VH-VL binders against Beta-1,4-galactosyltransferase galt-1 (galt-1). Designs and how they scored, part 12

Target 1, 206 residues: Beta-1,4-galactosyltransferase galt-1 (galt-1), of Caenorhabditis elegans (o16374r189to394)
Amino acid sequence: KMSICVPALFGNGYDAKRIVEFIELNTLQGIEKIYIYTNQKELDGSMKKTLKYYSDNHKITLIDYTLPFREDGVWYHGQLATVTDCLLRNTGITKYTFFNDFDEFFVPVIKSRTLFETISGLFEDPTIGSQRTALKYINAKIKSAPYSLKNIVSEKRIETRFTKCVVRPEMVFEQGIHHTSRVIQDNYKTVSHGGSLLRVYHYKDK
Key: E = the ipSAE of ESMFold2; O = the ipSAE of OpenDDE; V2 = 0.75 times the mean of E and O plus 0.25 times the DockQ between their complexes.

## First folded at step 4 (VH-VL)

Design f29 (framework fv_ficlatuzumab; at its last look DockQ between E and O 0.06; V2 from the best seeds 0.00; counts 0 for: pae O 10.7 > 2, placed apart)
Fold by OpenDDE, look of step 5:
Structure f29 (fold): chain C 206 residues (1-206), chain A 120 residues (1-120), chain B 107 residues (1-107)
Amino acid sequence: as target 1 above (206 residues)
Amino acid sequence: QVQLVQPGAEVKKPGTSVKLSCKASGYTFTDYWMHWVRQAPGQGLEWIGEINPEGGSTDYNQKFQGRATLTVDKSTSTAYMELSSLRSEDTAVYYCAREGYTILGYFDYWGQGTLLTVSS
Amino acid sequence: DIVMTQSPDSLAMSLGERVTLNCKASQSVSSYVSWYQQKPGQSPKLLIYGASNRATGVPDRFSGSGSATDFTLTISSVQAEDVADYHCQQSYNYPYTFGQGTKLEIK
């Protein structure tokens, strides 16, 4: 019912432990599929092994993704391309698709509610195609696993501009990094959530 | 191409303040954390602090806490570091440096540095 | 603060020789170590990140290895253009810290 699109895993920007934590925690939250886009040639052995393990047990879908050029911004543009691909892959397959990175977690604010319950509530209106979810930075000063437990200091403010989206993939035509660019039908809505029910915790190692 | 451009030099007297600039170009300024690092003559590098150009959040080396202030101007893609209560020991080349990936914490691009001389 | 200690402080090598620079952390920093090359009068240049990843454009003769506390930058065959100061840096915990640097010269 729920899937995550990790738009880009380029190089060794993440360690294997980070990936493990991301996959395991999201699995615990009810995520069924995680789509990961990466260039296999750029991954180190540890990361390859980790991704292979989860791919083999069907917890993730590893998509080998390469760009024909290397320039500044390729990473960003690569994300956009992979977001589009992932959106299409999930169309008609999953009910809700999250777009976030390995250091970002969609977490319900209300502890008594599951992620799915929270999302279902946010999408109770059948015309809502996208929830632009507010983000809170966690100062991840300790770069050792488990990162989410060791780093608990957050910034005071909630970011409402640099958000991440959860969408109904069948309702979205074009998805951006921080927002839904275009819905398929005019009556579909893209709404923003100010963080009262759902937040994205971004573990910036800052 | 990514470029970080800094002024060549600043001369200040002890007790005064200086505001150093770092103009970024060739990439989306708000997508990368900006750091400041200094290097005293003949010595190693010293991390001063970082700023997220998107939200303006900062973190400082405790050594500089209260004296260093990092800011950005998104409209001009310029990062600033203000250092107050200058001392002779603050004489150094000050670099701005872009952090490539926040998780890994490496600096992939550096400014050419600004030589700050603090003397009476 | 995590202290990064480089060794040696300086070394002079002949062209074509294998060069090994060491960096030791006062505590485990996992693989969060970067190496920088700084030529005289220039800003540091990234060589290695994440202990063993070569940055874009860095010659193959440069390699990084190590984990936890002991890290090494290796130049398989030193060239004249490799004369520089080399700095290691940890990004495992704040504040980020650098080694004191190693000066590499050619005999």
Scores: ipSAE 0.000, ipTM 0.547, lowest interface PAE 10.7, mean pLDDT 89
Fold by ESMFold2-Fast, scan of step 4:
Structure f29 (fold): chain C 206 residues (1-206), chain A 120 residues (1-120), chain B 107 residues (1-107)
Amino acid sequence: as target 1 above (206 residues)
Amino acid sequence: QVQLVQPGAEVKKPGTSVKLSCKASGYTFTDYWMHWVRQAPGQGLEWIGEINPEGGSTDYNQKFQGRATLTVDKSTSTAYMELSSLRSEDTAVYYCAREGYTILGYFDYWGQGTLLTVSS
Amino acid sequence: DIVMTQSPDSLAMSLGERVTLNCKASQSVSSYVSWYQQKPGQSPKLLIYGASNRATGVPDRFSGSGSATDFTLTISSVQAEDVADYHCQQSYNYPYTFGQGTKLEIK
């Protein structure tokens, strides 16, 4: 039903603990499949072991991706390529696909609704192919046990320059890193909102 | 075109240390993990450990933890394995081997091996 | 540690015969098993990875199968150049471990 695309990583900014927390929390929210794009040079042994475990349990699809050219902080070509590949893998297979990194979580604003119920409401209009949601920064890390959203201490500011999307894959022609670039038909819509029903929380390192 | 070049032999006395080299060529050195595997005369293969040349991350077989140290020199595309407190039981051929795609974890290219003899 | 046990320890075959080599893991390793061929005085050479995928340049007569705990390497028609030790290896969990090897000889 619902899937996540995690685009290619830059630098060794993630660890096994973050990967575990990401997969477990999203599984609890009803995400059935997570597509993780890895370049093996960005991994450590604990991350390799963790990814094999979740791949074997069919919770993730692990795709090896070697970037032909590398430059820290200035090159997004590899991420865009993995985003495109992931979009195509979900077309005809998944109803809703999220694009977020290991430190980003989509969370319903209305606590009594599940993630799926929230997303279904946002896509009630059948011409909507993409929902773009602003980021809200959190300066506290998610605790390993218990996995709890109650440990959120968020900043008041909503970040509109960097956003994340949830899409109907069959309606999207071109997906970018921060926004949907093109839909397949002129009457299909991309909607951007300030997070009245859905928020993306981004956990920062110190 | 992919080559992993190792010295042919080393002879060391018990209690000393040895640092074996493995020079890679024909590919981007930092894109693949490097592993070290040994084989005692007439015995099977034994995994020592692995290193990620890009980040320097290492993992060791507990049997060698504290005695083996894996390092790389990115400027020369060379991997090293240092083994300390040598015993006669460390006499073996030591191979470096490149790991292929990470999800399947296989060794697609091997060095020719260095025969380490530990004797008094 | 995951223990990989190969069987038989040694076997002798006639040219053209089908050869079956077995490898058993002490616990499930899914499909994370590779097979290597090692000729006398040489380094190991990759034959099969991911239980059933043939490595580049490996003849079609070599095939791998199995999953979980039981794995098989098959040579459909053994040739003289196939005389070697064959090693299976798991890469599912650390430490990576190899079987003891099976020696293949020609009669």
Scores: ipSAE 0.545, ipTM 0.834, lowest interface PAE 1.9, mean pLDDT 82
Fold by ESMFold2, look of step 5:
Structure f29 (fold): chain C 206 residues (1-206), chain A 120 residues (1-120), chain B 107 residues (1-107)
Amino acid sequence: as target 1 above (206 residues)
Amino acid sequence: QVQLVQPGAEVKKPGTSVKLSCKASGYTFTDYWMHWVRQAPGQGLEWIGEINPEGGSTDYNQKFQGRATLTVDKSTSTAYMELSSLRSEDTAVYYCAREGYTILGYFDYWGQGTLLTVSS
Amino acid sequence: DIVMTQSPDSLAMSLGERVTLNCKASQSVSSYVSWYQQKPGQSPKLLIYGASNRATGVPDRFSGSGSATDFTLTISSVQAEDVADYHCQQSYNYPYTFGQGTKLEIK
């Protein structure tokens, strides 16, 4: 039914405990497969062990990609390649695919509805190929795990310039990091959702 | 052309320290973890530890914790292993080995090894 | 520590014979096993990673199989240049550990 693509794993705010929290919380929401793209140079030993554990238990698919060098802007182009690869892996297999980072969570607004029910409702129109949802920023001031639970009610902000997508992968020709660039047919659509049914919580320091 | 170059031999007395080198070439040094493995004469291979050259993070076999220190010099693409409080049982060939690009923990290239002899 | 036990300790084969080397882990290591060939006076050389994937440049006569605790390295038709020690290694959990080795000789 539902999968997540994590197109990049890097940065100082990521550790093994945050990876565990991300995987376990999304599994509870009904996510069946999580695709994680990373380089070995971004990991420590605890993160390597954690990723091996979840890969062995078939909860994630770990994909290592190699960059010949690092320069400003190279990670953006590498992310587009991983987004495209992940889109193709889900085409014809997964009904709905989310594109987000380890510190971002798609959450139903209506508490009596599951994530799958909420997404199914947003895609009732069969011509909708993707839904774009604005981030709800939570300013994290607690740095110990579990980060998501401890920081849920810190300083909240709405950011509309950076959005995250959930898609029907078979209907998308070109997927960007923050939007669907092109659907496969002209009568298919990309829509923006205002947050009344689905929200994305983004846990970042400022 | 991946190459890991190590000195051929070192002779030390018990109670002293040694710092072994491993000079890498033919690849981007900071993209791959470096490991150290030793082999006593006529015996099997023993993993000592690993270092991520990018950030300098290390993991050690608990048997060597406190005695082994792994470092790198990015500017010369050289990995180092220092072993302190040497004893005769530390006599072995010491290899550096590069981990492959996946996290499967296999060693795709090995140095020639340095024979460390610890004798009074 | 996960103990990797290889069998046999040594083995002598005729040229062209099929050779099977065994490696048993003291607990499950999933498929995180690699195999190395080590000729006298030389450093180890990677043959197999991830239990069954041949490393670049390794001849097709070498193959690996197994999962969990029981792993094999197979040489379908042994040749004179295959005389070496063979080591298995697990990378499932720290510390990484190697089997004691199997010495392959030609009789």
Scores: ipSAE 0.271, ipTM 0.715, lowest interface PAE 5.2, mean pLDDT 82
ESMFold2 (binder alone), look of step 5: mean pLDDT 95; pTM 0.960

Design f30 (framework fv_ficlatuzumab)
Fold by ESMFold2-Fast, scan of step 4:
Structure f30 (fold): chain C 206 residues (1-206), chain A 122 residues (1-122), chain B 107 residues (1-107)
Amino acid sequence: as target 1 above (206 residues)
Amino acid sequence: QVQLVQPGAEVKKPGTSVKLSCKASGYTFTDYWMHWVRQAPGQGLEWIGEINPEGGSTDYNQKFQGRATLTVDKSTSTAYMELSSLRSEDTAVYYCAREGYSYILTGYFDYWGQGTLLTVSS
Amino acid sequence: DIVMTQSPDSLAMSLGERVTLNCKASQSVSSYVSWYQQKPGQSPKLLIYGASNRATGVPDRFSGSGSATDFTLTISSVQAEDVADYHCQQSYNYPYTFGQGTKLEIK
């Protein structure tokens, strides 16, 4: 029903614990499919073992996507390529697809509502193909297990320059890193909101 | 254990400025946003603005933009609000308040200072 | 700005009675509503946040409900120590705004 696309994994700031938290929390929210694109050159042994465990248990779909260089925009093109591949894998398969990194998660504003209920409400207009939501940063110092959304300390300022999308895959022709670039029909809509019903929380590196 | 300590009172003349303090203790100062709220005698509460002690980011109620300035001193765990161009209408109790958080919910004030009564008169 | 309107302005109740205080937002504020108790000469104290969550240390007799534009604070059995002004607040949009307050007295 709902899936997540995690585009090419690059850089630092991710570890096995973050990956476990990401998969477990999203599974608890009702996400049924998680597509993870890996750059093997940047994965340590613990991360590889963690991803293999979840892949072997059919909790994620692990796709090997290794880039030789990341300078001069190579990482940007790599992310766009994996986003495109993931969109196509979900077309005709899932109802709603989220695009977010391991340090980002979509959370309903109304805690008594499920993620699916919140998303269904946002897509009540059947001509809406994409919902774009601004980021809200959270305190990256919070490290705890068992995994929970409790004790989130978030910054008040909403980051509208960098947004994340949830889409109906069958209605999207071209998906970008921060926004939906093109829909398949002229009458389909892409909507941008500042996070009144759905927030994207992003762990800050500092 | 959490405490926000404010001075009891200040008397100022119109046209001057005032800098009110709020000393925090009993928690990690940089982990919570600090807000300023005022209450004129017999009136309701009015939000002035907020500051993130960790980064110094601020947001203001537009009514106070240009007159109110929020700052912090991390070394002493103290928040400050400076209000300039004082008018008689600024006579009020000024509170500092810590913003709580739970799950995704924010914007509620779980601990309040005792308030500083600012009187603006000739 | 979002305007928060409380009703009634004041009321007097007998000990043990159920008290219901209302708060209405001029536009939807989802569940971003908090309630504060303010006793004479004291600072406000958090009672309820997120429309229905009771703050730590607040007695079970206090409860909150509502969503979107209509919110209520209920005291199931009022006690003498509940004499205070009660304020609702929205944190859905900037600037944060408060209602005018409801004064609760005991007969």
Scores: ipSAE 0.000, ipTM 0.467, lowest interface PAE 14.3, mean pLDDT 78

Design r11 (framework fv_rosmantuzumab)
Fold by ESMFold2-Fast, scan of step 4:
Structure r11 (fold): chain C 206 residues (1-206), chain A 121 residues (1-121), chain B 111 residues (1-111)
Amino acid sequence: as target 1 above (206 residues)
Amino acid sequence: QVQLVQSGAEVKKPGASVKVSCKASGYTFTDYWIHWVRQAPGQGLEWIGYINPEGGSTGYNQKFKNRVTMTRDTSTSTAYMELSRLRSEDTAVYYCAREGYTILTGYFDYWGQGTTLTVSS
Amino acid sequence: DIQMTQSPSSLSASVGDRVTITCKASQSIDYEGSSYMNWYQQKPGKAPKLLIYAASSLQSGVPSRFSGSGSGTDFTLTISPVQAEDFATYYCQQSYNYPYTFGAGTKLELK
C-alpha cells in the first residue's frame, strides 16, 4: 500500500550495510516496496547479493539505469528521470509513494500512530495530492542494531529549504526532487507543513 | 518560557456541559499536540484525548467518545475541551498537557495548572 | 487497552534512602529499540511533572538522583538518595498506544 522511490542513482558511496538498514527500517514501518535505480555494471558481488536477496523476497524492485556518459549536471538530470519513471510505476498500484534518499526516513512525530495512520490523516482531504515535509538533521547514526533508531539526537532547527514529498501517485503529473511540480487536475493541491505530525530525518555522516 | 494556562473552576449540574480552555505561549502552538487528562479526587490520572493544533484532528478515549469534543483556535493559541451530559463522576481536575517528543517517543513535558470541575445537584 | 500495574501502592522511606518503584505493562511497549515509558511526579494540589521519558532519559532540570530502567514489559524508577522534596506520588505512563494509560500511582511517604 505504501512505496518508496529512491531517486538517487546507486553508486555514490553507499555500501551494503547502509542499504540493508534502509530497507529493514522502512519495512518495519509498513513500506511494501522500495524502487531502487542502479547502474548494475558498477556493483560489486556483495552488493549484488544483498540486492538480489531483497528482490527475491519482493521487498525491492531493481531498475537498471545506466548513463551513457558523465558531464556537469548529469546527476541532477538523472535523478529527475528516475523520479518520473518511479512515479509512473506506482500510478494505479500504490496508495502513497514517498520520495527519499537512502539516508532519509519519514517518521511519525507521535509514536502511537503507525506511518500509514499518520499519512492517511495527512491525506484526509481527498483533493490533496502531495504533502511536502521539511528535513530534520540527526547528528548520530544507527550503531549496533539495524532495526533501531535508538539513542538519536536531532538538531532543533527544521530545514525548510530541502524538503521531501509523499504523494498519491494517481494525482501527480510532474514530481521534482524536492517538491511536486504539477498535479493532474486544477482542483488538486500540494500541501506543506512544519513537521508537527511527520518528519524526515536526515542522518549526518561523522 | 513554555506555559499552558487553563480557565477557572466550574460548578455544573448533572446533564449540563462544560468547556475548558488551555492557552499556550512560549512556543509555536501548531508544532506540538495537546492532550487532556483528568484526575478525580484522591484518584489517579486518566487520559481523555488529544488534538493536533495544526490540522485540528482529534483522538478520544472510547470511554468519553460520545461526550467529548476537542477544538483549537490557532489565532489565539488556545485548545478547548468540551464535555457534555455531565455526571457526578465527572467531578475531577482536568489538565491540558503538551506532548513533547524524541525521534520516536512522546511524553507530557508541560502541563496546565488544572481546572477543577464539580458536578453536583 | 494496555494495563499499567504499579507496585507498591505506597512506601515509607527516610531521607538518604534508596527507593525503587516498579511498573509492569500488560504487553510489550517497545518499538524500534525504544521503550514508550514515562514517569511523572505529582505533589498535592499540583499538576504532574515529567521526570523520565523513553524509560531511561532524564528530563532537563530533573536531579540526577532520579533514574529509570527496564524494557519490554518491566520498568523501574529509582530515587537515590531520597531528599525531603521527593515525598510525592509517582505515576508511570505508556505512550506506545492509544489510549495512553497510567499506573495507579505510588505514594512515597516519610517514615
Scores: ipSAE 0.000, ipTM 0.449, lowest interface PAE 16.2, mean pLDDT 78

Design r13 (from r02 with light chain S97R; framework fv_rosmantuzumab)
Fold by ESMFold2-Fast, scan of step 4:
Structure r13 (fold): chain C 206 residues (1-206), chain A 120 residues (1-120), chain B 111 residues (1-111)
Amino acid sequence: as target 1 above (206 residues)
Amino acid sequence: QVQLVQSGAEVKKPGASVKVSCKASGYTFTDYYIHWVRQAPGQGLEWIGYINPSGGSTGYNQKFKNRVTMTRDTSTSTAYMELSRLRSEDTAVYYCARDYDLWFGEFDYWGQGTTLTVSS
Amino acid sequence: DIQMTQSPSSLSASVGDRVTITCKASQSIDYEGSSYMNWYQQKPGKAPKLLIYAASSLQSGVPSRFSGSGSGTDFTLTISPVQAEDFATYYCQQSYRYPYTFGAGTKLELK
């Protein structure tokens, strides 16, 4: 019911361990499918092996995406193309789609609620097509199994210029990296939350 | 406190290579990108490229990509920039600077600079 | 490459003046409501210092007499009132597209 779109990987330095943690944590939260866009000829052997394992086990859909000319240097150009492709793949297929990178996690604020319950509550108004939340930067490390973000040490900062979205794919016409640009009907709306019910954590190793 | 400390001045002949170091302290080295920027005498600033100390991924300005190599050593929190096939036009002060996220390009802390002179 | 054109190349001012430095990008450097424009101060023999990021956000520790504005292709750095320690060279920089590019600099000189 819920899926994640991970845009094209550009020189971000993610290793196989981060990908394992990302897939396992999101699977535990009820994410059914993760769409990963990557230039496979630029991946190291451990990352190729990890992605193949999860693809073979139907946890991810791995899409080989090669930028025609990376040196145009517009990171969002490649990401917008993959975001658009992913949105279209989820239209009519999934109820809620998240747009986040491997170092970003959507986590409910209310401890007793599942991610699906939290998202369903946020989309209770049927005219809402998109929810966006500012990034909360943390300097804590995610533990291996059992996976949890509950014991974060500290927040480094909140970044309001960059937000991440969860959308109803069927209601979105144009999706950006940081916000939903256009909805399909004039009466559909996009809303922003500062993290009162849902947080998106951006983390780096300590 | 956050510091980036660079290696000392270098004098090289045309055709040689130079390797400049940038040692970070006061923060988690792998949390920030390291960028390299140069400034020729009496001229403006020119971006050379970046390295992500966490994964080792790099991106270079096309002008330099066939001559520049950026590396890092996480055990010593040190970034390196090697520039090969030096020309007199490479005479400049070379700076390292940190950036939290590649999207930002916001160089909040800089090294003191390394002067390179390329002459016969 | 995105060209950054700064005006003027130099200007003279007295302590207490309001000065404005302009930076024009050869194409829009905005994306999703944010401008990828930064401003730096450089004193002779020193590394540059970040003053303003995202066109209008003041860097921590930088005095409030510095402010930035603008969007799209046209950006301005304002210093008001100018103090003795502000006589330096100022550079704008875009981070919208590789390669990152800087303006040629504006030298602020004491009158």
Scores: ipSAE 0.006, ipTM 0.566, lowest interface PAE 10.1, mean pLDDT 80

Design r14 (from r02 with heavy chain D101Y E106S, light chain E32D; framework fv_rosmantuzumab)
Fold by ESMFold2-Fast, scan of step 4:
Structure r14 (fold): chain C 206 residues (1-206), chain A 120 residues (1-120), chain B 111 residues (1-111)
Amino acid sequence: as target 1 above (206 residues)
Amino acid sequence: QVQLVQSGAEVKKPGASVKVSCKASGYTFTDYYIHWVRQAPGQGLEWIGYINPSGGSTGYNQKFKNRVTMTRDTSTSTAYMELSRLRSEDTAVYYCARDYYLWFGSFDYWGQGTTLTVSS
Amino acid sequence: DIQMTQSPSSLSASVGDRVTITCKASQSIDYDGSSYMNWYQQKPGKAPKLLIYAASSLQSGVPSRFSGSGSGTDFTLTISPVQAEDFATYYCQQSYSYPYTFGAGTKLELK
């Protein structure tokens, strides 16, 4: 059983179409629960309707969360709060939890493997609590719904300055936005290699 | 190629307002924050504030209080900074800069600068 | 606000030298295993140019003679070997929290 935590929905180019594509594509990959943290007060009507539809149909758990924005504030600490809440909601409930935004997708490198098979392989060592994967930027132009990979042009480079994690929630004590900060037991491992089996695609027009 | 092109030099009297533009090209305008930074003659860099072109949310340096307003027009990929109740100490070069703040908050591309002179 | 103390305010160097510029933040600017420190180069009459982001990552197109290091509150920009085009003013900048703040600058001069 796999789940996704979307830590905060404030950003650079999100709309109802991207929400639909995110939920539908991840559901097709075998994700059973998607936790979405939003300040619904700040969302447009189409986004609210879309999120309500998926929440009412039990495809997502929608959590109304207002980040602390201050003149001298630290934006990242608000995201960490939602990440922590999501980690705790998944502890004892899901086998693997992904931390990614609406414009980020975990995709198997080996075409014939499912996402679950790929993740299970990465966690073959039972002492591994977290896998950190480098982000690959893509130039993407979605012509119409439903979303199609045929409309994506990938970057040649994998961007190592921005990474995302998949974890076993029961083994993680503290999860950051880009990495796992602390595991429950000293003998548990966090692994950071970019991965030859799994990639994170960051979707944005360029 | 990514470019940020700013409006031309301005000369204003104390108490007036100025509105500087920053036109973006070569990338998706709504994917990056636009920040404004100024530099007084012979001095260092001072951050004024930002606008998120997606959604239009803004954040301002407290030093500028109620004097600064940032807006954008997504149809022309242009960001604006309006500074009101001008004082002689506002004489500076004003830069717009692109920031992907999910990517360590670095200013990877800058406009050429707009010189503002405030004098009687 | 986070204060950035940059030193020295100026230094003189010859082509081929190794120069070091330091920047100290009034509080830690580390978050989530990363340091939110950027370095810029500015030449007279020009906009600043990004050299280093995340304390130690070289910006695309910037020569490898520029390098950054440090974490927490103490950061360093190193230029080695110095070339003729490197004589400019250098600024550090934290992006950990708003307001973003810059060091006062270091002018690298030929002599």
Scores: ipSAE 0.000, ipTM 0.456, lowest interface PAE 16.0, mean pLDDT 76

Design r15 (from r11 with heavy chain Y50E G59D; framework fv_rosmantuzumab)
Fold by ESMFold2-Fast, scan of step 4:
Structure r15 (fold): chain C 206 residues (1-206), chain A 121 residues (1-121), chain B 111 residues (1-111)
Amino acid sequence: as target 1 above (206 residues)
Amino acid sequence: QVQLVQSGAEVKKPGASVKVSCKASGYTFTDYWIHWVRQAPGQGLEWIGEINPEGGSTDYNQKFKNRVTMTRDTSTSTAYMELSRLRSEDTAVYYCAREGYTILTGYFDYWGQGTTLTVSS
Amino acid sequence: DIQMTQSPSSLSASVGDRVTITCKASQSIDYEGSSYMNWYQQKPGKAPKLLIYAASSLQSGVPSRFSGSGSGTDFTLTISPVQAEDFATYYCQQSYNYPYTFGAGTKLELK
């Protein structure tokens, strides 16, 4: 019911361990599909092998994406293109789609609720197409069981420069990297969340 | 109702330290960052730093980084700001404020009443 | 550091006037369509009070005669019509980058 779009191009401090933790923790939270966009030429052998393992086991959909022009000026546009492709892949297929990087996790604030229960509550109003929430940093130190949310050492810090979104794909016309840009119908709306029910955790050492 | 109540006025000599408290009530203390802002007599507002009450992490304005320490006690819902090696230019009203956030932006939605610090020989 | 240049430093007005205060950031304080700009009111001897957040959002309980606008580097606070209780000092503030910075303030005085 839930999917993640990762519009990542590699080379900015990610490694195979971060990818494993990301996929395993999100799978534990009930995420059924993770769409990962990457440039084959920028991956080290370990990252390539890890992504292939999860792709072969149907845990992720790995999409090889290369822009014709890769000068500095087209990087932002390239990420928007991958976000758009991912949105379209999820339309009619997935109930809720998250947009986040490998070092970001959506986590319920109320410990007794699952991610799906939290998201369903946030989308009770059927006119809501998008929920936007503030980033909080997590210490990059994971205890001896790295695939458990209980073992993430958390030192929360709000980043005020960007947020991440959860959307109903069928209601979104244009999705940005950090917010929903346009909704399909005028009656649909984008709602901002202050972090009382759902937060985005971002590892400090990105 | 949300309230931030600060400790009373302080008079200190140059070179001393001061510790100001800010007691929160009416909301979950660990859900909002607490900031400290000062205002010298007849002058504008100056940001000192912030603390996350949940984890205790802090960010300080470089101007104060070597003299300021922010802490909190979650059992009493109280934030503290300690400023050391005081100078006459530290004479000011010191405010604590809660940072609310909706969408992307933070803003100071509730403020303490202020603590007046006078540094004089 | 992002510098906030606020103008004018003071202005005189009468009850019923339309008043405009401007604030310029030394660099853009927008990200992904949001402006990290807030406006506060301060009366003598009291703590500041939030009026506007995110450049244009009115804080709950604040009268609708206060409005904010702008994006990027240029922002405006408008008070219309001015009432007797509005004579105070106004500060703009950015929350885009650390350190958070305030404008120098605009004192609104009765003519």
Scores: ipSAE 0.000, ipTM 0.463, lowest interface PAE 15.4, mean pLDDT 77

